# Designs tried in a protein design chat: VH-VL binders against Translation machinery-associated protein 16 homolog. Part 7

Target 1, 180 residues: Translation machinery-associated protein 16 homolog, of Drosophila melanogaster (Fruit fly) (q9vxy4)
Amino acid sequence: MTNLRKELEKCKHPNSRKTKALGKKARRQNNKHKVRLGHAIKSNITGEKLSWFLGQIDEGRTEPLRPQELEDLIELYFTRFDEELEQINLKQSIGKHRANQHAARKDVITMTLEKERNEFRTGGLELMNLCDPLKLKMLRDWDGSALSVQHLKLDLVSYNMLQRLKEQSKKKETSEQMET

## First folded at step 15 (VH-VL)

Design c1 (from a4 with heavy chain D101E)
Fold by ESMFold2, look of step 16:
Structure c1 (fold): chain C 180 residues (1-180), chain A 118 residues (1-118), chain B 112 residues (1-112)
Amino acid sequence: as target 1 above (180 residues)
Amino acid sequence: EVQLVETGGGVVQPGRSLRLSCAASGFTFSSYGMHWVRQAPGKGLEWYAVISYDGSNKYYARSVKGRFTISRDNSKNTLYLQMNSLRAEDTAVYYCAKDYESEGMDVWGQGTTVTVSS
Amino acid sequence: DVVMTQSPLSLSVTLGQPASISCRSSQSLVYSDGNTYLNWFQQRPGQSPRRLLYKVSNRDSGVPDRFSGSGSGTDFTLKISRVEADDVGVYYCMQGTRYPYTFGQGTKLEIK
């Protein structure tokens, strides 16, 4: 009890220079933690995304993906939450009380997929353009670590970009046939 | 008092069918999901099926999918398990269990014995 | 499917002494709502199973306070602070986070 009174007396001037300095230092440290956490989260999310795409490609494949193959892979990526959604829908449906509740995770998934589909249809998803042989090699050489993902130069892959690449492939095929 | 009573067990030959019933009392049956779980002689528990409170959604363990059908009649407070193409390994005590909001199976019946033997 | 592994598979305990049963899952049992749907059941000889605990540590009605549960993620423990004669039976952990629901192999508790 007497020790507690001594400590309270040491704290009786909460707006002193010492208290203000400690407050400023604490805010700076908290801000640094938020920035470092934000970078780590983004790198981890990006790394998981790239690992997913890498996992869909045969280990022995060295040729770049055709534009349709990449488009199909992106559409497959949009289905990555199907198993989780099935589990949420099932678990939420079993009892009447839970069936009257909204599942926050389901809402997050829905919004994420809507955003990603919109990005794909507009300015592009942040991916590696696997139609480019250099990008495919870079992804193949990546160790799969979220720590090293910052060294990868990402592209914006859009639906329109893939359609343009498909049309370029058709024109090249037609031109080669006429030259033969 | 919440009670679940299974009936319909018996001895059947392989390849035949049985229908189990689970009579519920002491709670609002139509508000809760229901499960079937079995226990082979001297063995552990195995979960096999669930049905939602209104019967609109069902899920089966892979080992019984296509052979077993869970259903319910909320007007009769009764859960059913239709078991087709029975095999020797289906020999077990079959329990029905009440779900509580997907937290687990809080009330169990006494079980009914199914023996599949030639 | 989520694999649930119990240890030990059998346990002999002197009356009045504590008992501890471990349960491990092959993947995290944390559901997207933040809850962990890990259950413990007791099956006395000749009886149907009885739920002891749900969501790791919540005791069902009528379950003595000498039963407690702990753990998170993939590692869980059922403890009995003082074993009584009526505690003889088989104890199962079960996960209800993902369908299909899956049980551990069971732990048979006997009195020395």
Scores: ipSAE 0.620, ipTM 0.864, lowest interface PAE 0.8, mean pLDDT 87
Fold by OpenDDE, look of step 15:
Structure c1 (fold): chain C 180 residues (1-180), chain A 118 residues (1-118), chain B 112 residues (1-112)
Amino acid sequence: as target 1 above (180 residues)
Amino acid sequence: EVQLVETGGGVVQPGRSLRLSCAASGFTFSSYGMHWVRQAPGKGLEWYAVISYDGSNKYYARSVKGRFTISRDNSKNTLYLQMNSLRAEDTAVYYCAKDYESEGMDVWGQGTTVTVSS
Amino acid sequence: DVVMTQSPLSLSVTLGQPASISCRSSQSLVYSDGNTYLNWFQQRPGQSPRRLLYKVSNRDSGVPDRFSGSGSGTDFTLKISRVEADDVGVYYCMQGTRYPYTFGQGTKLEIK
């Protein structure tokens, strides 16, 4: 980026073909950089999320999660900021004059939770389907790096998806009972 | 001058109740949160309760939650601590302290002594 | 709860010499607003605690400039550049970043 800026500064005429070409190149580079940054941020967020879920799974667990267990875990995930929110609310309430000092963080948390809950209720939360033994294994084998998140095959886990899985599990149990 | 004066300390038996008061002067009491901090004999300081400036929010340390109640009367510039089900481990000097915009406790009272003994 | 650990627990200093007290927190004391809500208190014998410093290094009114605070994250230090006779007492660090507020064990400062 530094070299292109220097080259642009050397251009005498803003409307010269060279200047326009350099400008276009600079914009492309900036856009690529923005895209890379966006991807990095997304990978970090996703990595943090996956790390949270991994942290909730027993290290000795080899069996996939039941759909209900995954649902419960997702619900628990939505409560991950409850303590922080409580602290923010408490701190904001203590004195009369500084009620808004922590509003920004509270807003970010609230927005994040709303988004995630909405995703879960609709299109699905970007997560690994931990009801799949292969996905659970993949998560457990994950090194926890945001850079390696891109190698993980993520799923869209929705409330409806989990309900369908519950129904399928019940049907299998019933069929197995009939064969015995 | 900002001043806090605690009263209500005394000797009580285990299981009994005691109410402490803290009279505030020299500042707009209704604008500031207030804290209770205690110090057992020969021990360090222990924070255990806070109340918001308007009394709408309260928070307690786990050690006293459910037994102690912090309250205030802004018309009287007074902070209170209702202590129920007192235990020997509650024996301490109890301080009220003024909050300063969540930056900590900038003014302390002289403390009142509570002794819980059989 | 955040655990505050002071060191040393006792300090004997010659008059006019510097003193240093360390305070460590079990968690970062940086709050979401970027501030670090660490306080230092002095308690002289037979007296109530007095706040010396807030937000790591800010002195309260009337606190001598010989008192200074430093640190970040989890490690904090109170320094007294030249200890005076009136500095005898117990010093406490306190975190005010999260409720419950928690104090260090205290450091007893004595004069040799």
Scores: ipSAE 0.719, ipTM 0.912, lowest interface PAE 0.6, mean pLDDT 93

Design c5 (from a4 with light chain S32T)
Fold by ESMFold2, look of step 17:
Structure c5 (fold): chain C 180 residues (1-180), chain A 118 residues (1-118), chain B 112 residues (1-112)
Amino acid sequence: as target 1 above (180 residues)
Amino acid sequence: EVQLVETGGGVVQPGRSLRLSCAASGFTFSSYGMHWVRQAPGKGLEWYAVISYDGSNKYYARSVKGRFTISRDNSKNTLYLQMNSLRAEDTAVYYCAKDYDSEGMDVWGQGTTVTVSS
Amino acid sequence: DVVMTQSPLSLSVTLGQPASISCRSSQSLVYTDGNTYLNWFQQRPGQSPRRLLYKVSNRDSGVPDRFSGSGSGTDFTLKISRVEADDVGVYYCMQGTRYPYTFGQGTKLEIK
């Protein structure tokens, strides 16, 4: 809004129709930017998460993940802060002065992981169900941009959902073996 | 006056062990973390280990992990470095240093020389 | 590991003239508490290292005000406004933001 600030500085007549119109324009542009910034922040976080999961899958793989594979990948995702936590714990522990203080970043990480683990064990984490071949293909085809991630249809992936998929795979495998 | 004095350096054969001591005075030793840093002949400074004020946490550079052990005895105001399986590459002057609020090493000892030769 | 790169590695300065030493890190030295743990050390011939500056620009007690530090993020500078004979030695930058702590290669300061 550099141009808009310059225009407002040129106004010599406070509360004139021109000054009021410029003020209304500035308010509308700021609100529009604020909303778009909020959407961009969410998409960035989601995009980073999906990129992390994509990075764990062999580039040549075309088959969907087995439910156990996705569960293992989610458990690995929960360990993503281990190195940062080690650094924080060590630095905070070295001298007595820091050891008697809370580390704000550590608290944020702990709360984040607690929330994510709880979501996984209840209603599900907001992810793509990579056990679904269509979802795996959609993630593979994604260009990695924060803007395009907004158009991906996410799922709620829970521990119980994965357990059910394991049972369905077991029953299907048994049926195929008995038919053969 | 805050002082750190290293002892225990010497000439040893490869594969042998050596224990360095760092005697601290002039400050409350048990309130501060401690570091070991080395300097190979004609080379720069290299950090190798840290221990927390109470001894509960330790961290080692990869090159010495599993071979060197940092420890402290707060009742004696003494820091230690146990150096096992010594190699020629471990030849250096070894400094102990006092941590200050994890900001850096504000006080250094005079150093003790370790020479590992076949 | 965070790589610390100093420039120049050797510096020859006339008495009373200024000196400047650069230090660059391979990643940001800003820690989660907002502080930048960049230190400068001086090692005179035959002596132990001595800390000059901590957290970029703070001088230790007894360090003359002709020594100053500046910089942010990944790029840092040590300046000596007027070099004295006792300033001969090797100067190191060091980062304390992430373990392991790492030093620059050192900059040897000589009087010409």
Scores: ipSAE 0.629, ipTM 0.866, lowest interface PAE 0.7, mean pLDDT 87
Fold by OpenDDE, look of step 17:
Structure c5 (fold): chain C 180 residues (1-180), chain A 118 residues (1-118), chain B 112 residues (1-112)
Amino acid sequence: as target 1 above (180 residues)
Amino acid sequence: EVQLVETGGGVVQPGRSLRLSCAASGFTFSSYGMHWVRQAPGKGLEWYAVISYDGSNKYYARSVKGRFTISRDNSKNTLYLQMNSLRAEDTAVYYCAKDYDSEGMDVWGQGTTVTVSS
Amino acid sequence: DVVMTQSPLSLSVTLGQPASISCRSSQSLVYTDGNTYLNWFQQRPGQSPRRLLYKVSNRDSGVPDRFSGSGSGTDFTLKISRVEADDVGVYYCMQGTRYPYTFGQGTKLEIK
């Protein structure tokens, strides 16, 4: 990036064919960098999320989660910042003059939670469907690296999806009881 | 000069109640959080309660939660500690301390002694 | 709760010699704002505690420059460059990063 900028600075005529070409190249490079950075950030966020879920699952568990278990786990996930928020709120409230000192962190947390909750209620939270034994195994076999997140097949897990799975499970249980 | 003066200490039987007061002077009392810290005889310091500048928020250590109540009257520049269901292990010197913008307790009172004995 | 561990618990020092007290926290004391809310208190015999240092190394008004604090994360040190007779007492570290606030066990400083 440093060489292209230096070359652009050496261009005397902004409308020269060379200057335009270099500018286009610089823009492409910048865009590629932005895309890469965005991808890296996304992978990190996703990796952190998956790591959290993995940490909540018993290491010895081989059976997939029941839809209700996954729902409960997702609800628990939405509470992961509760202690931090409590501390922030308490500290901000103690003195009259520090009411806004931690507003930025609080806002980020709040926005994140709102986004995640909204995703879960609508299109789905980007997660692995842990009710699928193959997905559970994939998550367990994952090395925890953000770089390897791209190799994981993620699902959109929504509230409605889980409700459908619950209904299907109940129907299967009822049918099996009728055959015995 | 910033001063804190605790009062209300004494000898009480187990299960009884006691109310401590801390009179503040030399600063704008209503702008600062206040703490209670105690020290059992021959032991270290134990933090157990904080109240916000306006009294709207309170936080307690687990050891005293449900038994002790921190409160304040900003019109009187006074901090209070209501202690209920007192136990022998509550025997201590009780200090009020001024908060300084969550940077810790910058001023302490002289303390008041509470003895819980049968 | 954050556990604060002081060492040593007792220190006997010759007048004019330096003293050092260690304080270790069970968790990092770096808060979200990047500050470390570690305090040091002095309690002379028969007196109330007095804050010496806040945010690891900042001296309160009236605290002599012979008192200094250092450390980061989980490991902190109080140093007295030249111990004087009026330095006799118990010293406490305290974390104020998270509620509940927690103190170290205290270090008793005596003169030999």
Scores: ipSAE 0.735, ipTM 0.921, lowest interface PAE 0.6, mean pLDDT 93
Fold by OpenDDE, look of step 16:
Structure c5 (fold): chain C 180 residues (1-180), chain A 118 residues (1-118), chain B 112 residues (1-112)
Amino acid sequence: as target 1 above (180 residues)
Amino acid sequence: EVQLVETGGGVVQPGRSLRLSCAASGFTFSSYGMHWVRQAPGKGLEWYAVISYDGSNKYYARSVKGRFTISRDNSKNTLYLQMNSLRAEDTAVYYCAKDYDSEGMDVWGQGTTVTVSS
Amino acid sequence: DVVMTQSPLSLSVTLGQPASISCRSSQSLVYTDGNTYLNWFQQRPGQSPRRLLYKVSNRDSGVPDRFSGSGSGTDFTLKISRVEADDVGVYYCMQGTRYPYTFGQGTKLEIK
């Protein structure tokens, strides 16, 4: 990127064919870089999320989560910043002149939680369906690297999805009881 | 000069109540949070309460939560500590301390002694 | 709660010699703003505590330059380059990153 900028600075005529070509090339490179950066950020965020969920599951657990367990876990996930927010709020409130201290962090947390909750209630939170034994195994086998997140088949886990799974489970239990 | 002066200490029986006061001077009292810290005889320092500059927020250590109440009167430049259900383990020198922009306690009083004994 | 552990708990130093006190926290004291809210206090015999350092290494007004603080994350050190007679007392580290604030056990500094 540094070389193209230097070359552009050497161009005497902004409207020359050469200058325009270099400008176009620079823009393309910048855009590619932005896209790559965006992808990396997304992968990191997803990786952190998955790591959190993995950390909440007992290492010896081989059975998939029940839909209710996954729901409870997701609800717990939404409380992961509660202590931090409490501390931020308390610290900000102590002195008169620090009311805006850490506002940026608080805002980021709040926005993140709102987004995630909204996703869960609507289209689904990008996660692995841990009620699927194959998905649970995949998550356990995951090396925790953000780079490998792309190889994980993620699902959109929504509140409605989990409710449907609960209903299906109840129906199966009832049918099995009738056959015995 | 910033000064804090604690009063209200004394000897009390277990289960009794005591109210401590801390008079502040030399700074804009209403702009700063205030802390209470205690020190048992021959022991270290223990933080146990903070109050915001306007008194709207309070936080307590677990050891005193529910028994002690921190409050302030900004019109009087005074910090208070209401201590209820006093125990022998509450015996200590009690210090009020001024907060400095959440960077810690920059000024301390001389302390007032509370002795809880039968 | 964040546990603060000081070492040593007692230190006997010859006048003019350096002293060093360690303070370790059970959790990182780096706050969300990137600052580390570690304080050092001095309590001379029969006196109230006095803050020496804030944010690891910043000296309060009137604190001699022979006092210095260092460290990051969970490990912190108070150094006295040349101990004087007036330095006798107990030194406390305190974390102010999270409520409740917590103190170390204290380190008693004595002169040999």
Scores: ipSAE 0.738, ipTM 0.923, lowest interface PAE 0.6, mean pLDDT 93
Fold by ESMFold2, look of step 16:
Structure c5 (fold): chain C 180 residues (1-180), chain A 118 residues (1-118), chain B 112 residues (1-112)
Amino acid sequence: as target 1 above (180 residues)
Amino acid sequence: EVQLVETGGGVVQPGRSLRLSCAASGFTFSSYGMHWVRQAPGKGLEWYAVISYDGSNKYYARSVKGRFTISRDNSKNTLYLQMNSLRAEDTAVYYCAKDYDSEGMDVWGQGTTVTVSS
Amino acid sequence: DVVMTQSPLSLSVTLGQPASISCRSSQSLVYTDGNTYLNWFQQRPGQSPRRLLYKVSNRDSGVPDRFSGSGSGTDFTLKISRVEADDVGVYYCMQGTRYPYTFGQGTKLEIK
C-alpha cells in the first residue's frame, strides 16, 4: 500500500494509461481488504455466537437437544444483553443532560435483537441445528477458532421449524407408547 | 457556592433504623444525580447508592440492598438515605455527593457520623 | 464488580520531589461512548474527599497543574511533579464506567 501510494503521487497526468492502471490496482487492493475484513468480522461474530450456545450445554451431554430445549436456549440468547442494557439505562438516566441524549449502543442492541427475533419468526436464525446429533458433534469437535468456524455448515433455525420438529416428536412418542 | 450538608447521624443500637438527610444548595438540584458513599473508621471509601435526577432510577451496592433506601425530594433540594436493620459494620462517616454527567462525584458533603453500638 | 488496585499503599516523599501512584482495574474502563471514566480523589487529613482528575487526565477547576493523570484501558497513573506540604493525605482512584462505582484501597502520601 505504501509503494502504491508513492507511485500514484508521482503520476501527474490523471488520464494516462499508467495512472488509470494504478487507480484500478488501488481500488482492487482496497476492495480485497474490505472483503477480508468483512469475512473476519462475520467469522468472529459467528464464533462468539456458537461458543455461547456450546457453553450452555453440559460438557457431559452427548444427546441432541429436544426442539423445546433449543427454542428455550434461543430465547435465553435474546436476553444476553440484559446486564449491559441495565448499565446503559442507568448511566443514561442519572443526570438530566444524558437523559436528553440517544445512547448509540442501546440503539444498536435494540435493532440487533429486533432483527434476530424477526429472523427467528420468519426464515430462521443462522445457527447450528443442535437437534441434529451430527451438528451437535461437529460443534463439540470444533476447536473454537474463528478461522475454522467458516467450515461449520450452519442451518437456518426458525420458530416454525422447531414447532414442526415438536410435532414429529409427539407423533413418534405416541406410536411408541401404543406399542408398549 | 455549591454546598452539600449531611445531617441525621448519631449513635443507634443494632437492628434500629436511621434516616440521613443531605441538603443541597448553589446548583439546580433537580438536574443532577446523587450518591451516598461511606468510610468506616480508618478505612477507605465505599460507594453504596445512586439516584437519578428525577428519582425514577436507583442502584445499590450488593451489601446494602434491601436494608438501605435512597430517595430525594426535589422541591426541598434534599437527598435521603433510609437505613434499616443497622449493624455494627454500618458504623462509618456517610457522605452525599453530587454526580456530574455520570462521570463521577464532583462535589462532596462534609459527612455525618453513624455509630452502631450495643 | 470492577476491582481497583492501587500501588503503593503508602508513600513517603521529600518536599519538592515527584510522586507517582499506580491504579489498575480488573477490566477495561473504556465505556461504550469511547470515554474512560477513571477518577482521582484527594482526602486531606480530617477532610472530605476532593476530586482532582476525571476521565483520566482532566483536572478539576482549581487543581494545580503539578497534578497530572495518564493511562488507558486498565492501567492508570497519578503524578505530582513537585510535592508540597498541602499534598499530605490519602489518594483514591475510582472507576465510574459501570455500577457499582468502586474505589482503590487508597495511597497515603506523607512528607519525610
Scores: ipSAE 0.642, ipTM 0.871, lowest interface PAE 0.8, mean pLDDT 87

## First folded at step 16 (VH-VL; from c5 with heavy chain Y100L D101E)

Design g2
Fold by ESMFold2, look of step 17:
Structure g2 (fold): chain C 180 residues (1-180), chain A 118 residues (1-118), chain B 112 residues (1-112)
Amino acid sequence: as target 1 above (180 residues)
Amino acid sequence: EVQLVETGGGVVQPGRSLRLSCAASGFTFSSYGMHWVRQAPGKGLEWYAVISYDGSNKYYARSVKGRFTISRDNSKNTLYLQMNSLRAEDTAVYYCAKDLESEGMDVWGQGTTVTVSS
Amino acid sequence: DVVMTQSPLSLSVTLGQPASISCRSSQSLVYTDGNTYLNWFQQRPGQSPRRLLYKVSNRDSGVPDRFSGSGSGTDFTLKISRVEADDVGVYYCMQGTRYPYTFGQGTKLEIK
C-alpha cells in the first residue's frame, strides 16, 4: 500500500489517465482487503461452530450420525447460551435499577438464536452434514484452526433435509424387510 | 451511615438448624440485593448466596444448595439465612453484605459466629 | 467457577515501604457491559472485611490515595505506596463478573 500511495503522489493531476488508473488500482486493493477481512470473520464464526459440534461427539465414534442424532445436536446447539442468559437475567434482577446495557447482549443472543432457528427451518444452517461419513472424518481430521476452516466444504443442513433423510432410511429399511 | 448487623449465631450439633438474621439501616433496603459470605476459622472468604432486592430471584453456591435458604423481609429491613442439616465444615463467621450491581459488595456486617460441633 | 489466585499469600513490610499484591483470574473478568468487576477488600485483625477498590481502580470513600489498583482481563494488582500501621490485615481480591462471586485466598500483610 505504501508503493501505491507514492505512485499516486507522483500523479498530482487529478484528471490524468494515469491518476485515474492509479485510483482504480487503489480502490480494487481496498475492496480486496475488505473481502478478505469478511472471510476471516466468517471463518472464525464457522470454526467455533464446527468445534462445538465436534466436541459433542465421542472421540471413539466412527459411524456417521443418524439424522435424528444430528437434529438433536442442532437443538442442543440452540441452548448454548442458556448459562450466559441465566447470569444476565440474575444480574438484571438483583438491584431495583436495571441497567439497559445488559439487555443489549441479551438482545444480540435472542436475535442470533431466532435467525439460526429460522435458517434451520428454511434453507438450512451452514454446517457439515455429519450423517455423511466423509464429512465426519473431515471434521475429525480438522486441526481446529479458523484458517483451515476454508478447506472444509460446508453443507446447508435444514429441518426438512433431516426429515427426508429419516424418510429415506425408513424406505430403505422397508425394501430390505420385503427382500428378506 | 449504612449498617448491617448479623444475629442468630451459636453452637449447635451436626444435623441441627440455625436461622441467621441481618438487620439493615441507613439505606433503602428494598432497592438492593443482599449476600451471605462466610469465613471458616483461619481461612479465607467464601461467597454463598445472593437474593434480589424484591426477593424474587436467589442463587446459591453448590456447597450449600438445598441446605441453606436465603430470604428477606423488606417491611422489617431484614435479611435471613436458614441453615439446615449443619455440618462441622459449616463452622464459620457469617457476614451479610449489601450489593450494588456495579459496585460489588460495598458494605459488610460485623459477622455472627456459627460453631457446629459434636 | 472463576478461580482467583493471589500472590504472595503473606507479605512482611517495613513501615513506610511500598507493598504490592497480585491477583489473577482463571478467565477474563470483563462483563458483557464492558465493565471489569474486580474488587479489593481489606480485613483488619478481628474485623469484618471492608471494600477498598471496585471495578479495578476506583477507590471507595475514605480510602487514602496511597491505595491504587490496576490491571485488565485476568491480571490485577493492588499497591500501597507507603504502608502504615493501620494497613495490617488480610487483603482479598474478588470477582463479581459471574455468579458465584469468588475470592482470592487472601494476602496477609504484616509490619516487620
Scores: ipSAE 0.519, ipTM 0.809, lowest interface PAE 1.1, mean pLDDT 86
Fold by OpenDDE, look of step 17:
Structure g2 (fold): chain C 180 residues (1-180), chain A 118 residues (1-118), chain B 112 residues (1-112)
Amino acid sequence: as target 1 above (180 residues)
Amino acid sequence: EVQLVETGGGVVQPGRSLRLSCAASGFTFSSYGMHWVRQAPGKGLEWYAVISYDGSNKYYARSVKGRFTISRDNSKNTLYLQMNSLRAEDTAVYYCAKDLESEGMDVWGQGTTVTVSS
Amino acid sequence: DVVMTQSPLSLSVTLGQPASISCRSSQSLVYTDGNTYLNWFQQRPGQSPRRLLYKVSNRDSGVPDRFSGSGSGTDFTLKISRVEADDVGVYYCMQGTRYPYTFGQGTKLEIK
């Protein structure tokens, strides 16, 4: 990136074919860099999320989660900042003059939670369907690296999806009871 | 000069109640949070309560939660501690302390002694 | 709760010599704003506690330059460059990063 900038600075005529070509190249490089950064950030966020879920699952568990268990786990995930928010709120409330000192962090947390809750209620939270034994195994076999997150097959887990799975499970249980 | 003066200490029997007061002067009392800290005889310091500048928020240590109530009257520049169901382990010097914008307690009172004995 | 551990619990120092007290927290004391809310208090015999340092190393008004604080994360130190007779007392570290606030056990400083 440093060399292209230096070359652009050496260009005497902004409208020269060479200058335009270098500018286009610089923009492409910048865009590629932005895309890479965005991807890295996304992978980190996803990795953190998956790590959280992995940390909530018993290391000895081989059976997939029941849909209700996954729902409960997702609800628990939405409370992961509760203690931090409580501390922020308390600290901000103690003195009269510093009421907004931690507003930025609080806002980020609040926005994140709102987004995640909305995703879960609508299109789905980007997660692995841990009700699938193959997905659970994949998550357990994951090395925890953000770089390897791209190799994980993620699902969109929504409230409605889990409700459908619950209904299917009930039907299966009823059919098995009728055959015995 | 910022001053804090605790009063209300004394000797009480277990299960009784006591109310401590802390009179504040030399600063805008209504702008600062206030703390209570105690020290048992020959022991270290123990934080147990904070109240916001306006009294709207309170937080207690687990050890005193449900038994002690922190309050304030900004019109009187006074901090209070209502202590109920007192126990022998509550025997201590009780200090009020001024909060400095959540950076800690910058000014302490001289303390008032509470003795809980049968 | 954050546990604060001081060492040593007792220190005997010759007048004019340096003193050092360690304080360790069970968790990082770095808050979300990047500040570390560690305080040091001095309690002279028969007196109320006095704050010496806030945010690890900042001296309160009237605190002599011979008192200094250092550390980061979970490990902190109070240093007295030259101990004087008036330095006799108990020293406490306190974390103010999270409620409940918690104190160390205290370190008793005596003069030999």
Scores: ipSAE 0.735, ipTM 0.922, lowest interface PAE 0.6, mean pLDDT 93

